# Designs tried in a protein design chat: VHH binders against Uncharacterized protein MJ0448. Part 3

Target 1, 256 residues: Uncharacterized protein MJ0448, of Methanocaldococcus jannaschii (q57890)
Amino acid sequence: MIKILVDNTAYKKFFAQHGFSALIEINNKRILFDAGQNSITLRENLRLFNEKEGFDYIVLSHGHYDHCDGLKYVIENDLINGKVIAHKDAFLDKYAGNRYIGIDEEIKEYLLKKADLEIIEEPYKIDKDIIVSGYVPREYEYEMEEFQCIKDGKRVKDEVNDDMFLIAKGILITGCSHSGIINVVEYGKKLSEIKGVLGGFHLVGVSDNYLNRIVDYFKSQDFWIMPMHCTGFKALTKLSQLNNFVYGHVGKIIGI

## First folded at step 4 (VHH; framework vhh_7pa5_2)

Design g30 (from e4 with F103D)
Fold by ESMFold2-Fast, scan of step 4:
Structure g30 (fold): chain B 256 residues (1-256), chain A 120 residues (1-120)
Amino acid sequence: as target 1 above (256 residues)
Amino acid sequence: QVQLVESGGGMVQPGGSLRLSCAASGFTFSDYAMSWVRRAPGKGPEWVSTISYSGGSTSYADSVKGRFTISRDNAKNTLYLQMNSLKPEDTALYYCARDEIYDESGFDYWGQGTQVTVSS
C-alpha cells in the first residue's frame, strides 16, 4: 500500500504542510519516500496513521528541505532500519536567491557519515516490484525555477540533477518533478508499465503554453494521475477536468 | 477480478455483540490495507475502521473506538470486525473495502454489504 504522509492538502484529522512524503508497504518492505519539511508534521501524521515501525529504505527524491528535513524525526527516533538511497547532488548547498533551500546541515552530516547511504545515478532495483529511477534524462522541453547551488566553491545554476522517482507495482511516485513531469513519466515508461502517477508535478509558476502542453500530454495517457504538492492551484484546476484525475491529499491510501 | 464477500450481520439487542467477516479473492490480500465502511439508510458512507497490510497498524472512527476491533488473517484472506456494546446508532449496511476510505472517490472495491440491525 501507499500512504500519503505529507502534502500541501490534508483530509479530516491529518496535518497539511508544504512538502511531500509517502510510505510504501509492499513485499514485506517499508519504504519512506521523502519526509516533508519538519519533524512535527511527519511525527503527527505517522501517529495518526498508527505507524510505529521503522523503515527498511529511505528514498530521497531530491535535496530540498521540504522533502528531507522531516528526517530529523526519523533519525532522532532511530527509525532507519536499512538503506538511504539518494543522488550525490542531493547533498549540495542549494539556494533560491539568497535563501538556503537545501537539506538541514545536521541531517546532511548524519546521512553522509552514519547512515547506510547508497548513492545512485542509474536505476536501482529494491526488488522485483520496486525500482528507484536514478538520474532522469531531460529529453523533452520543460520549464524549471531558477535555483542555485555551490559546486567547487562557486555559486552556479542548479539544474536539480538529483531529482529521482520511485515505481512500486506500476505506480510512479515523484517528489517534485524538477526534471519536467513529461521527462519523469517517459523515463518511467522505459523502466516499467505505468498504471498511475502521483506526487509533485512542479507546475507552479510555469507559462500557460507549457501548462497547456502538460494537460494535453496527460489527456492521451492510459493511467490515472494524482498531482500533489508543488503542482499548484492553477494546474490542479486544469488537470482536475481530465477523466484520469484522482484527488490526492494527506490521508489518502492506495492499495497495490 | 477483485471480489469481497461480507457475512456475520444480523439482528441484536442494544449492548449485544456481532462479528463480521469478509472473504477476499482476486488479489494478493496481504499487500493491501482493508477497511470497514457503513451506510445507514439515507446517509452517505461513514468510515469505521482500517487495518494495514500486515495488521501492525489499526485506526478507528471516534464513534466506535473502544467498542469495535478490526483484525485480519492473511493466511485465510479474511478481514474481521468484532463489534461489542452495540448501539441503535450502529444500525447500517456494513461494507468490506480495499484501502482506507476517507471520501467519495470510489477507487476502492466494496463488497455487497452485510446488514447490522440493533433494536429490541
Scores: ipSAE 0.000, ipTM 0.121, lowest interface PAE 17.8, mean pLDDT 84

Design g31 (from e4 with F103Y)
Fold by ESMFold2-Fast, scan of step 4:
Order: sequence, then C-alpha cells, then structure tokens
Structure g31 (fold): chain B 256 residues (1-256), chain A 120 residues (1-120)
Amino acid sequence: as target 1 above (256 residues)
Amino acid sequence: QVQLVESGGGMVQPGGSLRLSCAASGFTFSDYAMSWVRRAPGKGPEWVSTISYSGGSTSYADSVKGRFTISRDNAKNTLYLQMNSLKPEDTALYYCARDEIYYESGFDYWGQGTQVTVSS
C-alpha cells in the first residue's frame, strides 16, 4: 500500500503543508519517501494514519527542505531502522535567490555522520518490486526552475542532479520532478512497466508551450496519473480533464 | 508586515491598453514568484499570470495569452501587468498575489485589488 502523508492538499481531518511525503509498505518493508517540511505535520498525519512503527528505508527524492526537514521527527524519535538512500548532491547547500532551500543543517549532519547512508547515482534495487532511480537523464527538453548551490566553495547553477524517483510494483513516485516529468516517466519506463505515476510534477510557472506538451504527453499514456505538491493550480486544472487523472491529497491510500 | 498595493486600473474602451503595477513591501521581493489574479462580479477568482522570482519564467491563462505581459523590477520591488487588446470580458478586480514559494500552487498574500472596466 501507498499512503500520502504530506501534500499541499489534505482530506478531512488531515493536515496540509507545502511539501511531500509518502509511506510505501510492500513485501514486509516500510519505506518513507520524503518527509515533508516540518516535524509537526509529519507527526500529526502519521498519528492520524495510526502509524507508529519505524522505517526500514528512507528515500530522499532530492535535497530540498520541503521534502527533508520533517526528518527531524523521524530522527528525534529513533524511527530509522535501516538505510537512508540519497544522491550525493542532496547534501549541497541549495538556494532560490538569496533564500536557503536545502536540508536543515542539523538533519544534514545527522545523515552524513550517524545514519546508515547509501549514496547512489545508478538505479538501486531494494527488492524485486522496489527500485530507486538514481540520476535521471535529461533526454527530453524541459523547463527548470532556477536554483543555485555551493560547490567547492563557489555559488553555481544547481541542475538538481539529486532528483530521484521510486517505483513500487509499477507505481512511480516522484518528489518534485526537477529533472522534467517527461524525463522521469521515460526513464521509469526503462526500469519497469508503469501502471501509475504520482507526486510533484513541477509545473508551477512553466510556459504554456511546455505545459501543453506535458498535457499532450499524458493524454497518450495508458497509466493513471496523480499529480500533487508542486504541480500547481493551472497544471492541475488542465491535467484534471484527462480520463486517466486521479485526485491526490494527504489521506489517500493506494492498494498494491 | 507584508503589503501589496495595486494601481493602474481604470476605464477603457475595447481594444485599449492598461498597465497595472503592484508595489510590494515587508518581505524580500526577489525571493518570491508573483502572480496576477482577477475576480469578475459574481464569479470566483481566476488566475491570470505568474512570473518566477528572477523574472526568467512566465506563464499565462489561455484567455489572456498573447495580449497580456507580466514583468517585474526586483530593484524597485514592483510587479507589472501590461494589458493590450482589452475585451469586455477582461472587466474585473485585479489582484497582486505572492506565491509562498515558487513551486507552491497557493498564494499566501493578496493586495486590495485595482478595478479594470472595459466597456463601450
């Protein structure tokens, strides 16, 4: 099963927040994919789902605070029972303009010094049904939000090379798709048969030409889509007209 | 305290032009994507346009594409909307809105609005 723990929209008594987190439970493994923006929202939504147990794996989609900083709750309550999987660039200092948007410094220090951290760049197979993508190749033209990071003491453009997704029994879960949602899906198809795609599609502020290309791309697919988080209001309204659209929110449960 | 103050609205004939401005204060303007949202009498809010925090990316509603241009001056903390080829259906209160974070779909602050009336 997949349970949506953090999203910008919530159902009934659940708490909404800018951020993303999903719990995946299959093959006797509990995987936390991202953790949202802060401890309070993750804690309360886990409580509302009656989820009290720790996690065998934590997978970081990329190194932005709205996906990682809820880990403070996980760390403080000793809920990490196994590996944390991330790309090495997730740990760079990251900026949008002059605003720091990277992982909280205390969380970053814990992950680098005390956690069982598995740094990947290639696809990483957790088991026969669960794979983490590693680096997503940029084969198709896409529009990326402008970010910077610190590399070797210098402030440079951040290509968000740390952007990764997870596939669980044919369901692709993406954090924000900073590598381009078409690139995410096309690479996912090389790793597994795709039955559904969910998460953030990163379509806020994109050009109309790019958005229309994304809509046309998904019209032709035989899998369902559940765009959430950073997909944005305009993109959601257009994608919601597709026959394969599913509405996503905190509280959603998907059986697998 | 966050403040967004719109100006530049008015009455204009069909086919005319107006330029709206939004003066921002109380926050670091260059850290936020900004949007224009309009509300016609008796209708809900309709998103019009968004510009990224740097000004490098823009997007538009299909109803205004090719006629409206969003821009910003980060040195002056000001957002603009150049409206050309105005139609009676563009009649609405126009609001300046701050996106909480560029890739977030919601707005956390709105201005008071400026009225645009297109009639003959």
Scores: ipSAE 0.000, ipTM 0.165, lowest interface PAE 15.9, mean pLDDT 86

Design g32 (from e4 with F103W)
Fold by ESMFold2-Fast, scan of step 4:
Structure g32 (fold): chain B 256 residues (1-256), chain A 120 residues (1-120)
Amino acid sequence: as target 1 above (256 residues)
Amino acid sequence: QVQLVESGGGMVQPGGSLRLSCAASGFTFSDYAMSWVRRAPGKGPEWVSTISYSGGSTSYADSVKGRFTISRDNAKNTLYLQMNSLKPEDTALYYCARDEIYWESGFDYWGQGTQVTVSS
């Protein structure tokens, strides 16, 4: 079972917020994939789903606040029952222009000093049906926002090398696909048979040429897609015309 | 508590006009870009238009460009969508959405929506 806990759109009773979070429950494991951008939205949506149990794994798709800062709720309520899995670059100071967009300092400190933190770069297999990607190779051309980070005390371009996805029983879950959604899916195909792809596709502000390439790419696939979060409504409009499109929102439940 | 309340929908004949309004509360309206999004029955959401926090920049979906005009009144915390030359294809529930100032392209907290029906 996958439950969408945080997304930019929400079903009637749920709270929407810029951010992403999904709960995956499979093989008697509870995995929290991202946590949204604040405690209140994650707390209320978990309550509305009647979810009170802790998590065996927490997987961070990448180190941006709108995916990680809801962890304050999880930390303060002692809901971490096992490992936190992340790429090392998730913990860099990150910026969009002059805006800090990285993980909250208190959360970052907790994860680095007190959590059972598993830093990965290669694929990490949680069990036979659940794989975390590690670093996503950038083999296909893509378009992305310009980000900065601090490395060795200097502000440099952030390639978002910490971008990761998770596959659960053939369903690929991506946070924001900063590595390019085609790169995400093509790498995912090397790790598992793909039956569905959901999460943020990061198609906001992209050129019409690139967006049309993405539409054509997905039109040719045998799996369903559920683009959410940072996909943007212009891209959602075009992708919603595809036969394999599924509408995603907070409150959505997918059986697996 | 963030609240967005849309109004101004209704039934209109093809070629007609409607003006939608969105009353915003619970946040500093002038700090956020605002958007209109629509959803026809059985279809996913379609982005319609966006206006910058100051009103100095606007953008439109190709399907509505030249027919719709987005505007805002920051003193009244209100967003507008002037819809001209309406087509049956414009029939949808129209939502007001808030863009995050910290991150381009994210929307949070949609309103309840206002129904627009274009039929002869």
Scores: ipSAE 0.000, ipTM 0.137, lowest interface PAE 17.5, mean pLDDT 85

Design g33 (from e4 with F103H)
Fold by ESMFold2-Fast, scan of step 4:
Structure g33 (fold): chain B 256 residues (1-256), chain A 120 residues (1-120)
Amino acid sequence: as target 1 above (256 residues)
Amino acid sequence: QVQLVESGGGMVQPGGSLRLSCAASGFTFSDYAMSWVRRAPGKGPEWVSTISYSGGSTSYADSVKGRFTISRDNAKNTLYLQMNSLKPEDTALYYCARDEIYHESGFDYWGQGTQVTVSS
């Protein structure tokens, strides 16, 4: 099963937050995919789901604060029972203009020095039903947000090479799809048969031409979609017209 | 349309055993934590036991720890409660309940209940 722990939209008494987190439980494994933006929201939503146990795997979709900084709760309560899986570039200092948007320094230090950290670039199979993508090839034209990072002491363009997704029993879970949602899905199709796609589609601020291309792309697919987080209101209003659209929010549970 | 149907209740002497079953339909059973709740004559509802959606975690009220065992079979959409060393104070109507995902201690659907009577 998949439980949505953090999203910009929440149901009933759950707490909404700019960010993303999902709990995946399959084959007696507990996987935390992202952790949201802060400890309080992750803690309270786990409590409301009656989730008290630790995690066998933590998977970081990419190294932005709104996906990683809720890990402070997980670290402080000793809830990491196994591996943390991430791309190496997740640990770069990341910026939007002059604003630091990377992982909190204390969390980053813990992950690099004390956690059982598995750095990947290629697909990583957790078990027969669960695969982490590694680097997503940018084969299809997409519109990206402008970010910077520090590499070798120099401030350069951040292409967000650390953007990764996870597939669990045919359901693709993406954090924010900075590599382009079509690239995410098409690469996912090479790794597994896709039955559903959920998470952040990163369509906030995109052109009308690109958004219409995305709508047409998903209209032609045989899987359901549950766009959340960074998808944005304009994109959600168009995607919600599709027959394969599912409304996503904190509190949503998906059986797998 | 959610349905929970309990069975296995009856009359038993102190020290005896009973196994309750709950057949679930109308939802994906493996997506929900499930609980047993009882109501004794003249009392309010008392939580008895909960099992996680996967079956990996269980919890029990102090009054039944060591005597009752909750289990589930997700392939059969069935919840069980094995009750051993029954006492007169275990006499109650026993309900199968689906945990409400939006509240820590809430239940959104309940069965009709099955009566357990422990008397000499």
Scores: ipSAE 0.000, ipTM 0.093, lowest interface PAE 21.5, mean pLDDT 85

Design g36 (from e4 with E100H)
Fold by ESMFold2-Fast, scan of step 4:
Formats: C-alpha cells, structure tokens, sequence
Structure g36 (fold): chain B 256 residues (1-256), chain A 120 residues (1-120)
C-alpha cells in the first residue's frame, strides 16, 4: 500500500505542509519516499496513520528541504532500519536566488557521516516490484525552475541531476519532477509497466504552452495520475479535467 | 512576519483599466513565485495569474488571458497586475499570494485583498 504522509493538501484530521512524503509498504518492506519539510508534520501524520515502526529504506527524490528536512524526526527517533538511497548531488548546497533550499546542515551531516548511505546514478532495484530510477535522462524538452548550487566552490546552475523517482508495483512516485514530468514518465516506462503516476509534477510557474503540452501528454496515457505538491493550482485545475485524474492529499491510501 | 498588502482596487466602468499592487515584507520576495487570486461575491476563489521568482515566466487563467498582465519589481518587493478591458465578471476581491499553490497549503500567506468593482 501507499500512504501519502506529506502534501500541500490534507484530508480531515491530517496536517498539510509545503512538501512531500509517501510511505510504501510492499513485500514486507517499509519505504519512506521523502520526509516533508519539518519533523512536526511528519511525526503527527505518522501518528494519525498509527505508523510507529521504522523504515527499511529511505529514498530521497532530490536534495531540497521540503522533501528532506522532516528526516530530523526519523533520525532523532532511530527509525532508520536500513539504507538511505540518494543521488550524490542531493548533498550539494542548493539555492533559489539567495535563499538556501538544500538539505538542513545537521541532517546532511548525519546522512553523509552516520547513515548507511547508498549513492546511486543508475536504476537501483530494491526487489522484484520496487525500483529507484537513478538519474533521469533529459530527452524531451521541459521547463526548469532557475536554481543554483555550489560545485567545487563555484556557484553554478543547478540542473537538479539528483532528481529521482521510485516505482512500486507499477506505480511511479515522483517528488517534484525537476527533470521534467514527461522525462520522468517516459524513463519510468523503460524501467517498468506503469499503472499510475503520483507526486509533484513541478508545473508551478511554467508557460501556458508547456502546461498545455503536459495536459495533452497525460490525456493520451492509459494510467491514472495523482498530481500533488509542486504541481500547482493552475496545473491541477487543468489536469483535474482528465478522465484519468485522481485527487491526491495527505491521508490518501492506495492499495497495491 | 510575512505580510502582503494589496492596493489599487476601485470602481471602473466596463472596458476600463486598473493596476493592482502588492507590497511584500517579511521574506525574500525575489525567492518566491507570486500569484493573484480573486473571489467574486458568492463564488469560491479563482486563480488569476502567476509569475516566476525572476519574472521570466508568467501564466494566466483563460478568463483573463490577453487582458491582464502580471509583473514584479524585485528591487521594490512589489507585485503588479495590470487589468485592461475589464468586464462585470471581473468584479471580485483580489488577493496577492506567495506561491501559486497557497490554496492547497495549511500555511497560506496572502493579503487582505483589494476590491475591484466593474459596473456602469
């Protein structure tokens, strides 16, 4: 099953927050995909789901604070039972203008120094039904948000090479799709049969031309979509008109 | 603390123009995408327009496309909405919002709104 733990929208008793996190429970494995922006929201939503056990895997979709800084709760309560899987660039100092948007320094230090950290660039298979993408090839034109990072002491454009997704029993889970949602889905199709796509589609602030292309793309697909988090209100409004649209929020449970 | 203060609303006849302003404080304005959202009497909120943090990308609701222009001045921490060819259907309270997805968030930052009334 998949349980949405953190999203910008929440149902009834749950807490909403700018961020993303999902719990995947399959084949006697517990996987935390992202952790949201802070420990309080992740803690309370886990409590409201009656989730008390640790995680066999933690997968970081990319190195932004709104996906990683909730790990403070996980770390402080010794809930990491196995590997943390991430791309090496997730640990770069990351910026939007002059604002630091990377992983919190204490969390970053813990992950690099104390955690069982598995750095990947190629697809990583957790088991027969669960795969982490590694680096997503940028084969189709997409619109990137303007980010910067520090590489070798120099401020450079951040192409968010650390952007990764996870597929669990044909359901693709993306954090924010900084690599372009079409690139995410098309690469996912090469790794597995796709039955559904959920998570952040990163369509906030994109041009109308690009958004209409994304809408047309999803209209032609046989899988359901559950756009969340960084998808944005305008994109959600347009995508919600599609027959394959599913409304996502904290508290949503998907049986698989 | 984060504060957004809208101004520039008023009464105008159909076909007229108004320019709305939003003064932002309490955060680094140039790090955030900004949006205009409106609420007409008896209706729910309707997204109007969004501008990226740099001003390089803009988007509009179909109902206002070609008539409204969103812009920003990052040096002055100010967001603008130029409204041309106003229609009675544009009558609403207009809100400045930090980040386009604020309606989906439990921690929204928006202003008190500025009233726009289009009538003869």
Amino acid sequence: as target 1 above (256 residues)
Amino acid sequence: QVQLVESGGGMVQPGGSLRLSCAASGFTFSDYAMSWVRRAPGKGPEWVSTISYSGGSTSYADSVKGRFTISRDNAKNTLYLQMNSLKPEDTALYYCARDHIYFESGFDYWGQGTQVTVSS
Scores: ipSAE 0.000, ipTM 0.129, lowest interface PAE 16.4, mean pLDDT 85

Design g4 (from e4 with T50V)
Fold by ESMFold2-Fast, scan of step 4:
Parts: C-alpha cells; structure tokens; sequence
Structure g4 (fold): chain B 256 residues (1-256), chain A 120 residues (1-120)
C-alpha cells in the first residue's frame, strides 16, 4: 500500500502543500518517503488517513526543505522506530540564489547526531520487495535548475548527488528527480521490473524541446505514470494526454 | 486550518461571462500570491492565471489572455476571476490556489473547485 501524504494538489478534506511525502506499507514494514515542508500539513494529513503509528524506515529523496522539514513533526512525536536512509550530500547547506533551501538546522542536527542514520551511495535493499536507489548516474542529457551548496567552506554548484528514489513492488517513487527523470527511470529499470512511476519529475521551467523529449519517452512505456509535486502545470498538461497517465494528489492510495 | 472556498461557477452559453470568487481564511491573505488552476474532464490541471500579493502584477495562460481578468480584494480576503467570451473549451473545474512563488511553480494550498460548463 502506498498513500500520498504531501503533494502540491489534494483531494477533498486533505491539505495540499509544495512538497512531497508518501507512506509505503509492505511486508509489515512502514516506510515514510519524504515528509513535506512543515509539521502542520504532514500532521493533519496523517490524521486524516488515521495514521498514528511510527515508521520503521524514513527515506530522504534528497536534502531540500520541501521534502524534509515536515520531519519536525515526526521527531517531536517520537515516530522514528528504525533507520533514516539518506545520501551524505543531503546534509550539505543548500541554496537557490540567496535562499537557503536545505534541511532545517535543528532537523539536520537531530538526524546526524541522534537518529539511526544509514548513509548510502549504492542501492540499499530494505527487503525482497523494497530497494532504495542510492546515487543516480547521469547517463542521459537533462536540464537542471542551478543550485549551490557549501563544500569545504566554499559555495559551489550543487549537482544534487543526494537525489534518490525508492522502488516498492515494481513501483518507482521519486521525490523531485533532480538527476533527470529519464536517468531515474533508466536506472530504476536496472534495479527492478518497473510497473509504475510516481512523484516529482522536476519539469517546471524546462525548455519546450526537453519537455517534448520527456513526453515522447513516456508515450511507449509499459508502465503507468503519476507525475506530481515539482512536475509543473505545463508538463502535467502535456503528460495528462498520455494513455498511461494517472492523476496524483494527496489522498491517493495505491494497492500493491 | 488554511481554507480556500470557490464559488460563482455554473452553466453559460458560448460568448457568455462568469465571475468566480475564492474566499480565503486561516492565513494572512495579503502576504501571498494567488492563482487560478482548472481541470477539464479527462485532462490534468492547467494553470490559468496568477496575481501578486499586492495585486500589482498579473499573468495569464495564452489560452485565456485577453478574455479573463484576475483580481483580489485584500480587505475581504477574496480572489476573483472575471471570465468573458467563454468558449466550450473553457469547461472545467476551477480551483483557487495559494502560490508560494509568484507564477507557475509551488502551490501549497488548493480549494475544492467550482464547476464551469460552457455549452450551447
């Protein structure tokens, strides 16, 4: 079972928010994939789903505030029952121009000093049906937003090497696909048979040429797609015309 | 506790006009840009228009430019969309959305929507 907890769009009574979070429950394991950008939205949507139990795993897709800062709710209510899985670079200070876009400092401190933190770069198998990607190779050309981070005391370009996805029973869940959605899917195919792809595709602000290439890429795929969050409305409009498109929102439940 | 409630939808013939309203509560309305987004049957969401926190700047999708006007009344915590010269292809559920970043990206709260049907 996958439940969409945070997305830019919501159904009925649920709260929408710029950000992403999904709950995956398989084989008696509860996995929180991202947490959205604040405590209030995550708290209320968990309540509306009647979800009160803690999480055996927390997986961070990457170190941006709109995926991580809802963890304040999880931390303050002692809902971390096991491991937090992340790439090392998720904990860098991250910027978009003048704006800090990294993980909240108090959350970052908790994760680094008090949580059972599993730092990965290679695929990490939670169980026979659940794998976290690790670092996504950049084999195919893609368009990336310009970000910066602090490394060795210097502000440098941030390639978002911490971008990771999770596959649960053939369903690929991505946070924002900063590594390029084609790179995400193609690497996913090396790890598992893919039956569906959901999450943020990071197509906001891309060129028309690149967007058309992404649309063409998905046209003939054998899996369904549920683009959400950072996909953007121009891209959603084009992708929604595909036969394999599924509309995603907070409140969506996927049986697996 | 943030709430956005749309109203003003209905049925109208081609060439007609409708004015949509969105009542906002639970936040300081004048601190946020606001957008209208629509969803036609069988299609994904399409951004329609955005207005800055002060009302000093607006932007429109090419499909509605020159026909629709977005406006706001910060004293009443209300967003409006004046729709003129309506076409059958404007038929959709129209949503009010709070915009974290002015323009297309980052809507953090949405309303329930109001249905607009344009038919002869």
Amino acid sequence: as target 1 above (256 residues)
Amino acid sequence: QVQLVESGGGMVQPGGSLRLSCAASGFTFSDYAMSWVRRAPGKGPEWVSVISYSGGSTSYADSVKGRFTISRDNAKNTLYLQMNSLKPEDTALYYCARDEIYFESGFDYWGQGTQVTVSS
Scores: ipSAE 0.000, ipTM 0.135, lowest interface PAE 17.8, mean pLDDT 85

Design g49 (from e4 with S105G G106Y)
Fold by ESMFold2-Fast, scan of step 4:
Structure g49 (fold): chain B 256 residues (1-256), chain A 120 residues (1-120)
Amino acid sequence: as target 1 above (256 residues)
Amino acid sequence: QVQLVESGGGMVQPGGSLRLSCAASGFTFSDYAMSWVRRAPGKGPEWVSTISYSGGSTSYADSVKGRFTISRDNAKNTLYLQMNSLKPEDTALYYCARDEIYFEGYFDYWGQGTQVTVSS
């Protein structure tokens, strides 16, 4: 089962927030994919789902605050029962202009010094039905928001090489698809048969030409899509016209 | 680390008043717009009010307009909500939220909440 814990939209009793988090429970494993951007939203939505147990795996889609900073709740309540899986670049200091958008420094320090941290670049198989992508190759042209990071004391362009997704029983879960949603899906198809794609598609602020290309791409696919989080209202409106569109929000439960 | 801590909730009779406070730390408070959001039992979150980083602009939900006043003290890193003419339907957990970074028009940090109960 997959439960959406944090998204920009929420059903009834749940809290909405800019961010993303999903709980995947399959083959007696509990995986937290991202954690949203603050401890209170993650805490309350877990409580409303009646979820009190810890996690066998934490998977970080990438190193932005709106995916990672809810981990403060997880860390402070000793809910990490196993590995934290991330790309090395998730731990860089990250910026959008003058704004720090990276992982909170206390969370970053805990993950690097105290957690059972598994740094990956290649696909990582949790079990026969669950795979974390590792680095997503950028084979198809895409549009990306301009980000910076600190490398060797210098502020440089951040290509968001830490962007990763997870596939659970053919359902691809992406955080924000900074590597380009077409690149995410096409690489996913090389790792598994895809039955559905959910998460952030990163289509806020993209050109109309790129958005129309994305719409045409998904129209031709034989899987369902559930775009959330950073997909944005304009893109969501266009994608909602597709026969394979599913509306996503906090409180959604998907059987797998 | 960003922290928002609400206080000032409690029980009050219809027509009464309460003043909520939110103590902010871990960021430059004066750089951010701030909001109050509430959740009533069995309902989803409802945006209540927003104040700009300088305090020069405010906005309110129709349900509270004319009854609630949002304000801030940047020297004290504190956000306030003055609630007058309280109604039973104002009963909710009230959250302080930070909202400068609008990708979708949602909040980036929330406090722990303070309970307001309006009963006769």
Scores: ipSAE 0.000, ipTM 0.100, lowest interface PAE 18.4, mean pLDDT 85

Design g5 (from e4 with T50L)
Fold by ESMFold2-Fast, scan of step 4:
Structure g5 (fold): chain B 256 residues (1-256), chain A 120 residues (1-120)
Amino acid sequence: as target 1 above (256 residues)
Amino acid sequence: QVQLVESGGGMVQPGGSLRLSCAASGFTFSDYAMSWVRRAPGKGPEWVSLISYSGGSTSYADSVKGRFTISRDNAKNTLYLQMNSLKPEDTALYYCARDEIYFESGFDYWGQGTQVTVSS
């Protein structure tokens, strides 16, 4: 089962906030995919789902605060029972203009110094039904938001090489798809048969030409889509017209 | 109407200190990360410091690390910048800026700023 813990929209009793988090429970493994930006929101939504147990795996989709900073709750309550899986570049100091958008420094220090951290670049198989992508190849043209990071003390363009997704029983879960949603899905298809795609598609602020390409791309697919978080209102309006569209929100549960 | 009102600037000699304040109104202050940004005469804006919505995380520009401390009081809807060991290079108009929660770029410039002048 997949439970949506943090998203920009929420249903009934749940709390919404800019960010993303999903709980995947399958094959007696509990996986936390991202943690949102707010430890309070993650804490309350876990409580409302009656989720009290720790996590066997934590997977970081990438190193932005709105996906990672809810981990403060997880760390402070000793809920990490196993490995944290991330790309090495998730731990860079990251910026949008002059604004720091990277992982909170206290969380970053904990993950690097005290956690059982598994740094990956290649696909990582948790078990027969669960795979983390590693680095997503940028084979198809996409529009990227301009970010910067610090590498070896120098401020350089951040291509968000740390962007990763997870596939659980054919369902692809992406954080923000900074590598381009078409690249995410096409690489996913090389790793597994895809039955559904959910998470942030990062279509806020993209050109109309690119958005129309994305809409046409998804029209041709046999799987369902549940665009969330950073997809944006304009893209959601167009994607919602597709026969394979599913509305996603905090509180959503997907059986697998 | 969202408003950010900066205060606490003034004239100070090198090595001195100042504490800036930013009074926020018209929005839920505790839901937003807040930044201090400065603009020196004839130059573009330079980000100085950021504090998370809860105050649990802070970051600083290299030019001010170890000298400046950002803090907030969510009960009073107020942001602070404690500036120590001030240098002539710190002379600028200082702005309180609200980060956009739904957009990953830029800042909301809502205040008029407060002038800091470091000169002997």
Scores: ipSAE 0.000, ipTM 0.118, lowest interface PAE 18.3, mean pLDDT 85

Design g58 (from e4 with S105P)
Fold by ESMFold2-Fast, scan of step 4:
Structure g58 (fold): chain B 256 residues (1-256), chain A 120 residues (1-120)
Amino acid sequence: as target 1 above (256 residues)
Amino acid sequence: QVQLVESGGGMVQPGGSLRLSCAASGFTFSDYAMSWVRRAPGKGPEWVSTISYSGGSTSYADSVKGRFTISRDNAKNTLYLQMNSLKPEDTALYYCARDEIYFEPGFDYWGQGTQVTVSS
């Protein structure tokens, strides 16, 4: 099963917050995919789901605070029972203009120095039913926000090479799809048969031409979609008209 | 046409070692992740190990961690599985598979298999 722990929209008793986190439990393995923006929201939503156990794997979709900084709760309560899987660029200092948007320094230091950290760039198979993508190739035209990072002491453009997704029994889970949602899905199709796609599609602020292309793309697919987080209100209203649309929110549980 | 040919199986005593090989042809070997899958008599298929397209990343089933090592030689289009500290429970037909994310019977990516028997 998949449980949505953090999203910008929540059902009833759950807490909403800008960010993303999902719990995947398959084959007696517990995987935390992202952790949201802060300890409070992740802690409360885990409590409301009656989830008290630690995680065998933590997978970071990319190195932005709204996906990683909830890990402070996980670290402080000794809930990391195994590996943390991330791309090396997740640990760069990251910026949107003058604002730091990277992983909190104390969390970053813990992950790099004390955690059982598995750095990947290529697909990584957790078991027969679970794969982490590694680097997503940018083969199809997409629109991306302008971000910067520090590399070799210089502030340069951040192409968010650390953007990764996870596939669990045919369900593709993406954090924010900074590599372009079409690139995410097309690469996912090369790794597995896709039965569903959920997570952040990063369609906030995109042009109308690009958004219409994304809508047409998904209309042609045989799998269901559950766009969340950074997909944005305008994109959600258009995607919700599709026959394969599923409404996603904190509190959603998906049987696998 | 995609072809995968396994070899290196045989009979060994508990605690012994075997090295399996898989010769791949008909596709660009270095573009694909590769896996080992086994099937014991009377049981369904069990995933054993996967290696990324470059060999930089590997993963293992809990039952074989610390005992088996997967590797590849992209120049020779060959996949390997080094099996140490073999147990009777490791007795199975071992298959080489291309792009095995979801293991389902009937995939064209499987080779013919190589038999491993661990018995005293």
Scores: ipSAE 0.000, ipTM 0.259, lowest interface PAE 15.5, mean pLDDT 86

Design g6 (from e4 with S59D)
Fold by ESMFold2-Fast, scan of step 4:
Structure g6 (fold): chain B 256 residues (1-256), chain A 120 residues (1-120)
Amino acid sequence: as target 1 above (256 residues)
Amino acid sequence: QVQLVESGGGMVQPGGSLRLSCAASGFTFSDYAMSWVRRAPGKGPEWVSTISYSGGSTDYADSVKGRFTISRDNAKNTLYLQMNSLKPEDTALYYCARDEIYFESGFDYWGQGTQVTVSS
């Protein structure tokens, strides 16, 4: 099963917050995909789901605070039972203009020095039904928000090479799709049969031309979509017109 | 072939109690949130209660909060609704429903219902 733990929208008693987190539980494995923006929201939503147990795997979709900083709760309560899987660039200092948007320094230090950290760039199989993408190739034109990072003491453009997704029994889970949602889905199709796609599509602020291409792309697919988090209101209103659209929120449970 | 079969309904006096059961088959019960929905004569369906896949989270309609308790036994593929302090207003057909994965379908499977009548 997949439980949505953190999203910008929430059902009834659950807490909404800018961020993303999902719990995947299959084949006697518990996988935490992202952790949201802070300890309080993740803690309370885990509480409301009655989720007390630790995680066999933690997968970081990419190194932005709204996906990683809820890990403070996980770390402080000893809930990491196994590996943390991430791309090496997740640990760069990351910026949007003057704002630091990377992983909290104390969390970063814990992950690099004390956690069982598995750095990947290629697809990584957790088991026969669960695969983490590694680096997503940019084969199709897309629009990306301008970010910066520090490499070798220099502030350079951040291509967000650390952007990764996870597929669990044919359901693709993406954090924010900074690599372009079409690139995410097309690469996912090479790794597995896709039955559904959920998570952040990062369509906030994109041009009308690009958004219409995304709508046309998804209209032609035979899987359901559940755009969340950074997809944005304008994109959600257009995507919601599609026959394969599913409304996603904190509290949503998907059987697999 | 998904099936949901409700039982445990009947006639009871105001202030009495009943326990409804729903036997689920044809799917992995522990992967789905489950709900109870009721329909009184001449009225539309009213959501009563929901329970998460693990049983750790529950939610209730304001009309039944404090009187009804939803629970589940994943080993037995069974959903329960314990109804206490029953009122004439609780008279309805009670349906077990599997929560949807698609927003437009609402509940993707419903049982046949079990009748609850609260009358003196």
Scores: ipSAE 0.000, ipTM 0.108, lowest interface PAE 18.9, mean pLDDT 85

